# VH-VL binders against q55578: the designs that were tried, part 42

Target 1, 249 residues: q55578
Amino acid sequence: MAERIQKLLSQWGIASRRHAEEMILAGRVSVNGKVANLGDKADPQQDFLSVDGKQIKADNRPRDIYLLVNKPRDVLSTCDDPRGRKTVLDLLPQDLQRGKGLHPVGRLDRNSTGALLLTNDGELTLRLTHPRYHLPKTYDVWLEGNPSDEDLEKWRSGMMLDGKKTLPATLEVISENKDQIHLLVTLTEGRNRQIRRLAEELGLTVLKLHRRTIGPLQLHTRGKVLGSGQFRFLSPAEIRLLKKQVNLR
Short names: E, the ipSAE of ESMFold2; O, the ipSAE of OpenDDE; V2, 0.75 times the mean of E and O plus 0.25 times the DockQ between their complexes.

## First folded at step 18 (VH-VL; framework fv_pimurutamab)

Design f3 (at its last look DockQ between E and O 0.69; V2 from the best seeds 0.64)
Fold by ESMFold2, look of step 18:
Structure f3 (fold): chain C 249 residues (1-249), chain A 121 residues (1-121), chain B 107 residues (1-107)
Amino acid sequence: as target 1 above (249 residues)
Amino acid sequence: EVQLVESGGGLVQPGGSLRLSCAASGFTFSSYAVHWVRQAPGKGLEWLGIIWASGTTDYGNEFYSRFTISRDNAKNSLYLQMNSLRAEDTAVYYCARGYPGYRYIHAFDIWGQGTMVTVSS
Amino acid sequence: EIVLTQSPATLSLSPGERATLSCRASQSVSKYIHWYQQKPGQAPRLLIKDASNRATGIPARFSGSGSGTDFTLTISSLEPEDFAVYYCQQRSNFPYTFGGGTKVEIK
């Protein structure tokens, strides 16, 4: 079935869709011997698609891959960093790092840790990151300070951030002592640095931020610990639940 | 009235499995974190774990490998699946609701009557 | 994991007497101690939240105090229904832990 060429190059692990567009504009991609234009479609079963003179064969499409990573601190949530800093792909075995089309689904700040989904399923990525789907994400938040119940109610019900009120959140106190509090926070949106910025607005300091879950995905299941910097494949059940959450099938 | 009722206790052999249920009524179950607590005969109370309103769980250090807490909000029910049971798991098992509010979720204001689990050959 | 040590294990007193029950934590828990009463064959009953705050419906004869590592539950004048086992519980550090209990019994 004919698809946009940048999508095909992404599916075959050649480049991200954006990078594939750059390659097309640079004249590096041809279809049936003719240089392709941005927006052109091809069918690998019917057409001869090539990049830099090398054929993209229908039989060599990378399999769909879904990984859950426990991202450590100071690792970037990106496929590639121009400055050569460590990225989430560097946590994977070499055979998964390149040629498979893996990219992060959403982001975690450099200073944050925890659950991050990696996949080459571009359609799932677009839906899971789209604001309309409200995929819940649960965080462990360690704060310095002693928020009042009034402060927590403001956070729960919504606070102004960049001129737009945040969506309601679920907040539960796990523990607290003299100078710290440990919250379990569930958000259905992923606005820029939301937890950190709302905590700052309340006069609190974020000591540690760890994403515990992404929808049905958990770092720690019965008897199995996914340690810092480790990864695992998703189960078929997890994949089905994610797709159901965003009306894919 | 607000109540919790446990069921599913009984006699089980070492190495066996048992699933306990806790039926909730009189409150909005889906909005509360709920806990399991046990008490061996003649002994004190031991906190086993919690399932949060969001559905994620946390356990006491010794329990997460053999015990699983789950909830079915449509049925107002809490469950404790216990596997690889040992003699020291013999106890009365209680389900408990945390006190309302953000900070007192771990102060248990509503308890069930308890269900007895005996692990013996 | 925070260990709570309750003393004495057993307190033998008569109705009308004052009971003082101790709970000591292995490290500071600030004020984050709860107290429960358990009568034979019954589930525990919440008495005190966060060291000193009586739960709804708890008689004024029950009071709690303390901060840091040392906490007390005081029953100013024992009634017949107060002869039971009392437990402290901390919420300062996960996982939540209980003390071993103090049994208050009739002399």
Scores: ipSAE 0.700, ipTM 0.870, lowest interface PAE 1.5, mean pLDDT 89
Fold by OpenDDE, look of step 18:
Structure f3 (fold): chain C 249 residues (1-249), chain A 121 residues (1-121), chain B 107 residues (1-107)
Amino acid sequence: as target 1 above (249 residues)
Amino acid sequence: EVQLVESGGGLVQPGGSLRLSCAASGFTFSSYAVHWVRQAPGKGLEWLGIIWASGTTDYGNEFYSRFTISRDNAKNSLYLQMNSLRAEDTAVYYCARGYPGYRYIHAFDIWGQGTMVTVSS
Amino acid sequence: EIVLTQSPATLSLSPGERATLSCRASQSVSKYIHWYQQKPGQAPRLLIKDASNRATGIPARFSGSGSGTDFTLTISSLEPEDFAVYYCQQRSNFPYTFGGGTKVEIK
């Protein structure tokens, strides 16, 4: 199957998609001896790709890697930041940072913490980020103040965001005092900064946001505590469960 | 009638494993957080953990590594998987329902009758 | 974890007398203390929610008070069926914890 060249280069650990695009624009990439253009596709099984005159082969594709990261605050959910800010890849050893094609599946905003999946499995990434597959994600949410039951119900039932009503959410109260409330929020969709935006819509301020689960993945499992900034490999069982949830083999 | 019924207790050797079940009836099980609480013979009550309606869990610090709480909403069932059992784990194990409401009080308003677990060589 | 200390460990009283049970928390738990009654061979029964609210079906002779770290369960006039063990429980913080219990026994 033919795919975009920048995707192939990324998957093969040659460069990030963004950098690959730059390489293409610079005329550094060729397919079957012809300089590739941005937007071009190639079939790794039929076409010969070259970078800087050197042939690159699909056989050199890194093995599939699946990592669970506990993203700390002020770390970006991206492969590269033009401003040189710390990214989730910087949390990994050098051998995993480059050449493996690892990227975050979805994202947590800079100020949010918790579970984030990193993988070089493009198919899985596509499935997990596709709206067709609603992988539930659970968050610890600390809000300033005391929302009314009515407001909580609005959140549970769905609220208008960007002209579209949000899907019903599970909201459970963990603790509450005069100054703040701690909620356990489960979403089946992943709209941009959804929790923070919904809170704002209700006149509430999110003090802390921590994702604890991604589908079958839990940040903290029996015998496995993943501290802030730490990562681990997914178990084979976790990978199977994750793939099953998105109808992958 | 709202009720919880524990099962699966019995005699197990140290180092062994046991899975307890709690069957719920008379209420919408999936909407409630449920807890496990145990009581050693002649001793007080000890909270083991919670599984939220969302399916996430929290445990007592000493149980996190050995015990796993899970639920099957389709079967209206709560489970407690206990591994690496020790003599001190001998107790009656209760499942309990958290008090319902927008603000979860998590007072335990419904209790099962308990199931006895004995860990002995 | 929050430690709840109940006192006294045993309270010997006669029917008709007033019983006062104490529960002290190692740190503030706000109002998030619950009280339970347990009779021999039975599961605990919820008595009081959030320090002062009687659970459904609980007689008026049971009352709770307190906030912060000091809480009290009061039985205004003991009935024969009230002789049991009473536990306080906090849900302010994980892990949830119980007090050691107070046994109310017949004098």
Scores: ipSAE 0.541, ipTM 0.789, lowest interface PAE 1.4, mean pLDDT 92
ESMFold2 (binder alone), look of step 18: mean pLDDT 90; pTM 0.925

Design f4 (at its last look DockQ between E and O 0.78; V2 from the best seeds 0.81)
Fold by OpenDDE, look of step 18:
Structure f4 (fold): chain C 249 residues (1-249), chain A 121 residues (1-121), chain B 107 residues (1-107)
Amino acid sequence: as target 1 above (249 residues)
Amino acid sequence: EVQLVESGGGLVQPGGSLRLSCAASGFTFSSYAVHWVRQAPGKGLEWLGVIWASDTTDYGNEFYSRFTISRDNAKNSLYLQMNSLRAEDTAVYYCARGYPGYRYIHAFDIWGQGTMVTVSS
Amino acid sequence: EIVLTQSPATLSLSPGERATLSCRASQSVSKYIHWYQQKPGQAPRLLIKDASNRATGIPARFSGSGSGTDFTLTISSLEPEDFAVYYCQQRSNFPYTFGGGTKVEIK
């Protein structure tokens, strides 16, 4: 199957998609001896790709890697940042930071913490981020004050956001005091900053946002704690479960 | 009738493991957070942990490393896996249902009869 | 964690007398205290929700009051079946915690 050249280069650990695009624009990439253009596609099984005159082969593709990261605060869910800010890749050993094609699946905003999947499996990434597949994600949400039951019910049932009603959400109250409430929120959709935006719509302030789970993936399981800034490899079982949920083999 | 029934208690040696079960009936089990609470002989109540309707768990600080709570909604069952058991873990173990809704949350309105766990050499 | 201290540890009274049980929190828990009754050989039973609300089926002689750090369970006139251990529990902060209990025994 033909795919965009920048995607192939990224998957093969040659460069990030963004950098690959720059390379293409610079005339550094060729397909079957012809200089590639931005937007061009190639079939790794049929076409010969070269970078700077050197042929790159599909068989040199890094093995599939699946990591669960507990993203800390002030770390960006991106492969690179033009401003030089710390990214989730910086949490990894150097051998995993470059050359493997690892990227975050979805994203958590800078101020949010918790579970984030990193992988070089592009197919899985596409499936997991596709609107067709709604993997449930559970969040710890700390809100300032005490929202009314009515407001919580509005949140649970769905609220208008960007002209479209949000899907129903599961809301459980963990604890409550005069200053704040701790909710457990489960979403089946991943709209941009959805929880924070919904809270704002209700006149509430999110103090902390922490993602516990991504589908079958949990930060803390079987008495094991994945601390802030730490990562682990997914188990084969976890990988199977993830793939199954998105109809991959 | 709303009911919780614990089972699986017994005698175990220090360092051993035990899995307790709690069978729920008379209500929509999957919609409720359910808790484990224990009581040592002649002592007070101690909260161990909870599994939420969202199927995530939380524990008391001292139990996180040794105890695991899980549930099977299809079987209306709650479980408590206890590892590395100590003499101090000797107690009656209760499962309890959290009060539904936003108000009066986690008032434990339904309790099982309890199952006795004895850790002794 | 929030520590709940109940007092007295034991309360000896006769049927018909008024019982006053105290629960003190190490920090403010607002109104988010529950009370339970436990008879010998039985599981606890929910009595009071959020400081002052009787649970379903609980007799009117049971009442709760308090806010912040100091809470009280009152039994206006003790019945023979009321002799038991009573526990307070907070849900204000995670993890949830119980008091040490007050035993109401017959004098």
Scores: ipSAE 0.837, ipTM 0.934, lowest interface PAE 0.6, mean pLDDT 93
Fold by ESMFold2, look of step 18:
Structure f4 (fold): chain C 249 residues (1-249), chain A 121 residues (1-121), chain B 107 residues (1-107)
Amino acid sequence: as target 1 above (249 residues)
Amino acid sequence: EVQLVESGGGLVQPGGSLRLSCAASGFTFSSYAVHWVRQAPGKGLEWLGVIWASDTTDYGNEFYSRFTISRDNAKNSLYLQMNSLRAEDTAVYYCARGYPGYRYIHAFDIWGQGTMVTVSS
Amino acid sequence: EIVLTQSPATLSLSPGERATLSCRASQSVSKYIHWYQQKPGQAPRLLIKDASNRATGIPARFSGSGSGTDFTLTISSLEPEDFAVYYCQQRSNFPYTFGGGTKVEIK
């Protein structure tokens, strides 16, 4: 099937979509001997696609890969950073860092830690990140302050953020003392810095934010701990559960 | 009537495994944190772990490698899978419901009557 | 892990007497402890949450007090059904822990 060229270059692990667009605009990409334009489509089974004169063959497409990473602090959840800062891909062995088309599914803030899915399955990525599917994500949130029951109820039921009320969240108090509270927060949306901004609105200071789960994916299972900066492959069962949640095979 | 009922206890050899069940009735099971607590004969209470309303789990330090808590909300059932059992795991095992809401969910307002697990050769 | 030390281990009293049970935490737990009653052969029953808040259906003769490290459960006038073992539990720090218990028995 014919796809946008920048998508194909990303799927073949040549460049991010944004970098691929730059390559197309620079005249480095050809389809059937003709320099491609931004927005052009190609079918690798039917067309002769090349980058800098080197053919991209249909049978060289990387196999589907699904990784769970425990992202440490100060690592970017991006596949490419123009300023050269450390990204989640830098946590992987070299053979996975390039040429496989891996990208993060969704994002974690630089100062947040925890579960992040990496994959080269673009259709799964599109569906898992689309607002209509409401994939639940559970966070450990350590806060300085002593929120009232009324404050927590506002958070649970929804608060105004950029003129739009947040979706209801699940809150659970794990522990608290006079200075701090440890919450579990489950969200079914991924609005920009939502946990941090809502805590700030309630006069609370976020001390630490850690994503514990993404849907069926957990960092810690029976007898196994995925340590900070480590990764693992998803099991076939985990892949099937993710796909089922978004109506894929 | 709100109830929790444990089952699946019995005699098991050291190193063996056992799966306990806790059947819930009379409340919206999926909305509650549910805990496992044990009591060795003649001894005090020991918290083992919890499955939260969000369906993620936490455990006491000694149990994270040997015990697994899960639940099936469709069957209103909580489970404790115990592996690598030792003599000191001999106890009555209780399931306990956390207090309603989200703030006092570690205060246990409903308990089952317990099921006895004996680990002995 | 926070250790809760209950004293005395055994309290021998007659019906009608006042019982005072102590729970001491190894570090501050603010107000975040609960109290339970356990009769022989039965599961525990929640009495008090967060130091002083009586659980639903618990008689007024049960009261709790304290903050920081030192907590007290008071039974103002013992009834025959109050002879049992009492446990404190903290929720201030994970993992949750119980005290060793105080047995209240008939003198």
Scores: ipSAE 0.792, ipTM 0.902, lowest interface PAE 1.1, mean pLDDT 89
ESMFold2 (binder alone), look of step 18: mean pLDDT 90; pTM 0.924

Design f5 (at its last look DockQ between E and O 0.84; V2 from the best seeds 0.00; counts 0 for: pae E 2.2 > 2)
Fold by ESMFold2, look of step 18:
Structure f5 (fold): chain C 249 residues (1-249), chain A 121 residues (1-121), chain B 107 residues (1-107)
Amino acid sequence: as target 1 above (249 residues)
Amino acid sequence: EVQLVESGGGLVQPGGSLRLSCAASGFTFSSYAVHWVRQAPGKGLEWLGVIWASGTEDYGNEFYSRFTISRDNAKNSLYLQMNSLRAEDTAVYYCARGYPGYRYIRAFDIWGQGTMVTVSS
Amino acid sequence: EIVLTQSPATLSLSPGERATLSCRASQSVSKYIHWYQQKPGQAPRLLIKDASNRATGIPARFSGSGSGTDFTLTISSLEPEDFAVYYCQQRSNFPYTFGGGTKVEIK
């Protein structure tokens, strides 16, 4: 079936959707011998789609891949950075970096670390990031400050952020000493810099932020630790649980 | 009426595996962090790990590669899967409930009776 | 890891005497020490939370004090049921650790 060209280029691992739009605007993409425009659709099985004169063949679509990455600090959770800064794709072996259509599912801030899902399964990506599906994510949050039990209860029950109250969270205190506290925070939403901004509203300074889990995905599994900058493939069970969470088979 | 009851202990060969269970009753199990603690014969207490109310887990450094803690909130049960067992793992194994609220964390206010695990040939 | 050193290892006393048990941390744990009692053949029982707060049902003769690195459990007048092993535990830093114990026994 006919799909938007930028989507096809992403699915075939040629470019991110945003970069593909740039390529289309630059006149680098043709359909049946004619230069394509933004919003045009094509079907690789029915149309002659080319990029820089090279045909995109229907039988060369990459297989589905699902990776969990432990993102280090100062690595961007994007597949395309105009300024050429290091991204999560740069952490992968060469055979996975290009040609496979891998992209991050959601994001982590540059100065945050931890679990990030990479996949070329676009339908799963759209569902996992959609606000309708409340995939829980658990974070380790190290804070400077001495929050009261009342402050923690405000955070748990919901606080105003950008004119909308945050969803209830789960908070558990792992440890504390002097002017520092280590929280385990579980969110069912992914609003912009939510943990950092709510901590600031309570007068707390975020010292370190690490995403420990994304739904059923954990950085540390039985007998195996996924170290900073490392990645692993998801197990079939993990893939099934993710798809179940968002009503896919 | 608040109780934790361990089971599944026994004799196991070195290199073997064993799964311990801890049955909870008399409280809202899903709302509590629950822990495993062991005590070798004639020795002191050693914290093994925790599974948080959120369902994620943490371990003492020695145990993260061989032991797995899990919970089944529908069955009010806590489990400890132990693999690659060694003689030094011989101990009484206790499950323990973490104190409620945000503070007094890791104060274990309810303990099970313990189950003995013996690792020998 | 934070090491908790309990002293003395054994305290031999008679009923009615005052027991003073020490727990020293290898670094500051603020007030975040718990105390447990363990009688022979039984599971530990929580006595004191966060240095000085008695757990539910613990008699007033048990008291705790201290902050930073030095902590004390005091039993003001020993009863026959108090002869047991006592452990301190810190919750300030992960991983949580226990002291080696102090055995309080009959002289």
Scores: ipSAE 0.552, ipTM 0.800, lowest interface PAE 2.2, mean pLDDT 88
Fold by OpenDDE, look of step 18:
Structure f5 (fold): chain C 249 residues (1-249), chain A 121 residues (1-121), chain B 107 residues (1-107)
Amino acid sequence: as target 1 above (249 residues)
Amino acid sequence: EVQLVESGGGLVQPGGSLRLSCAASGFTFSSYAVHWVRQAPGKGLEWLGVIWASGTEDYGNEFYSRFTISRDNAKNSLYLQMNSLRAEDTAVYYCARGYPGYRYIRAFDIWGQGTMVTVSS
Amino acid sequence: EIVLTQSPATLSLSPGERATLSCRASQSVSKYIHWYQQKPGQAPRLLIKDASNRATGIPARFSGSGSGTDFTLTISSLEPEDFAVYYCQQRSNFPYTFGGGTKVEIK
């Protein structure tokens, strides 16, 4: 299957997608002997890709890697930040930071913490981020004050966001006091900063947001505590379950 | 009738493992958070953990590493897997249902009769 | 975690007398305290929820009061069946915790 050249270069560990685009624009990338243009696609099984006159082969593609990261606060869910801020890749060993094509699947905002999947499996990434597949994600949400039951029900039933009603969500009250409430929120969709935005819509302030699960992936399991800033490889079983949920073999 | 019934208790050696069960009936099990609470002989109540309706679990700080709570909604069953058992884990273990409601589900309105676990060499 | 201290540990009274049980929290828990009754050989039973609300089926002689850190369970006139152990429990902060219990025994 033909894919965007910058994606292929990224997957093959040649460069980040952004850098790959720059390379393409600079005329450094060729397909079948012809200089590639931005937006061009190539089939790694049929086409010959070259960078700086040197052929790159699909068989040199890094093996599929699947990592679960507990993203800490002030770390960005991106492969590269032009401002030089710390990214989730910086949490990895040097050998995994570059050359493997690892990227975050979805995003947590800078101030949010918790489970984030990193992989170089582009197909899986596409499936997991596609609106067709709704993997449930659970969050610990600490809100300032005590929202009314009515407001919580509005959240549960769905609220208008960006002109479209959100999908129903599960909200369970874990604890509460005069200062804050702790909710367990489960979403089946992943709009940008959805929880924070919905809270704001209700006049509530999110104090902390921590994602604890992504589908079958759990940040903390029996005997497996993944602390802040730490990562682990997914088990084969986890990978299978994850792929199964998105109808991927 | 709404009820919870614990089972699986017994004698186990230190370092051993045991799995307790709690069978629910008379209510929509899947809609409730359910908890485990234990009571050592002649002692008070101790909260162990919870599995929420969402399916996620939370534990007391001292139990997270050794105990695992799970549920099977199709079987209306709650489970407590206990590993690396110690003598101090000897207790009657209760399952309890959270009180229904948006903000009151953390009161335990229904309790099982309890099942006795004895950890001894 | 929040520590709940109940006092007295044992309360010896006669039927018909008033019982006053105390539960003190290590920090403010607002009104989010529950009371449970446990008779010998039985599972606990929910008695009072959120400091002052009687659970379903609980006699009027049971009442709860308090807020913040100090809470009280009162039995206006003890009946023979009221001799039991009483526990307070907080839901203000996670993890949930119980008090050590107060045993109400017959004098």
Scores: ipSAE 0.590, ipTM 0.813, lowest interface PAE 1.1, mean pLDDT 92
ESMFold2 (binder alone), look of step 18: mean pLDDT 90; pTM 0.918

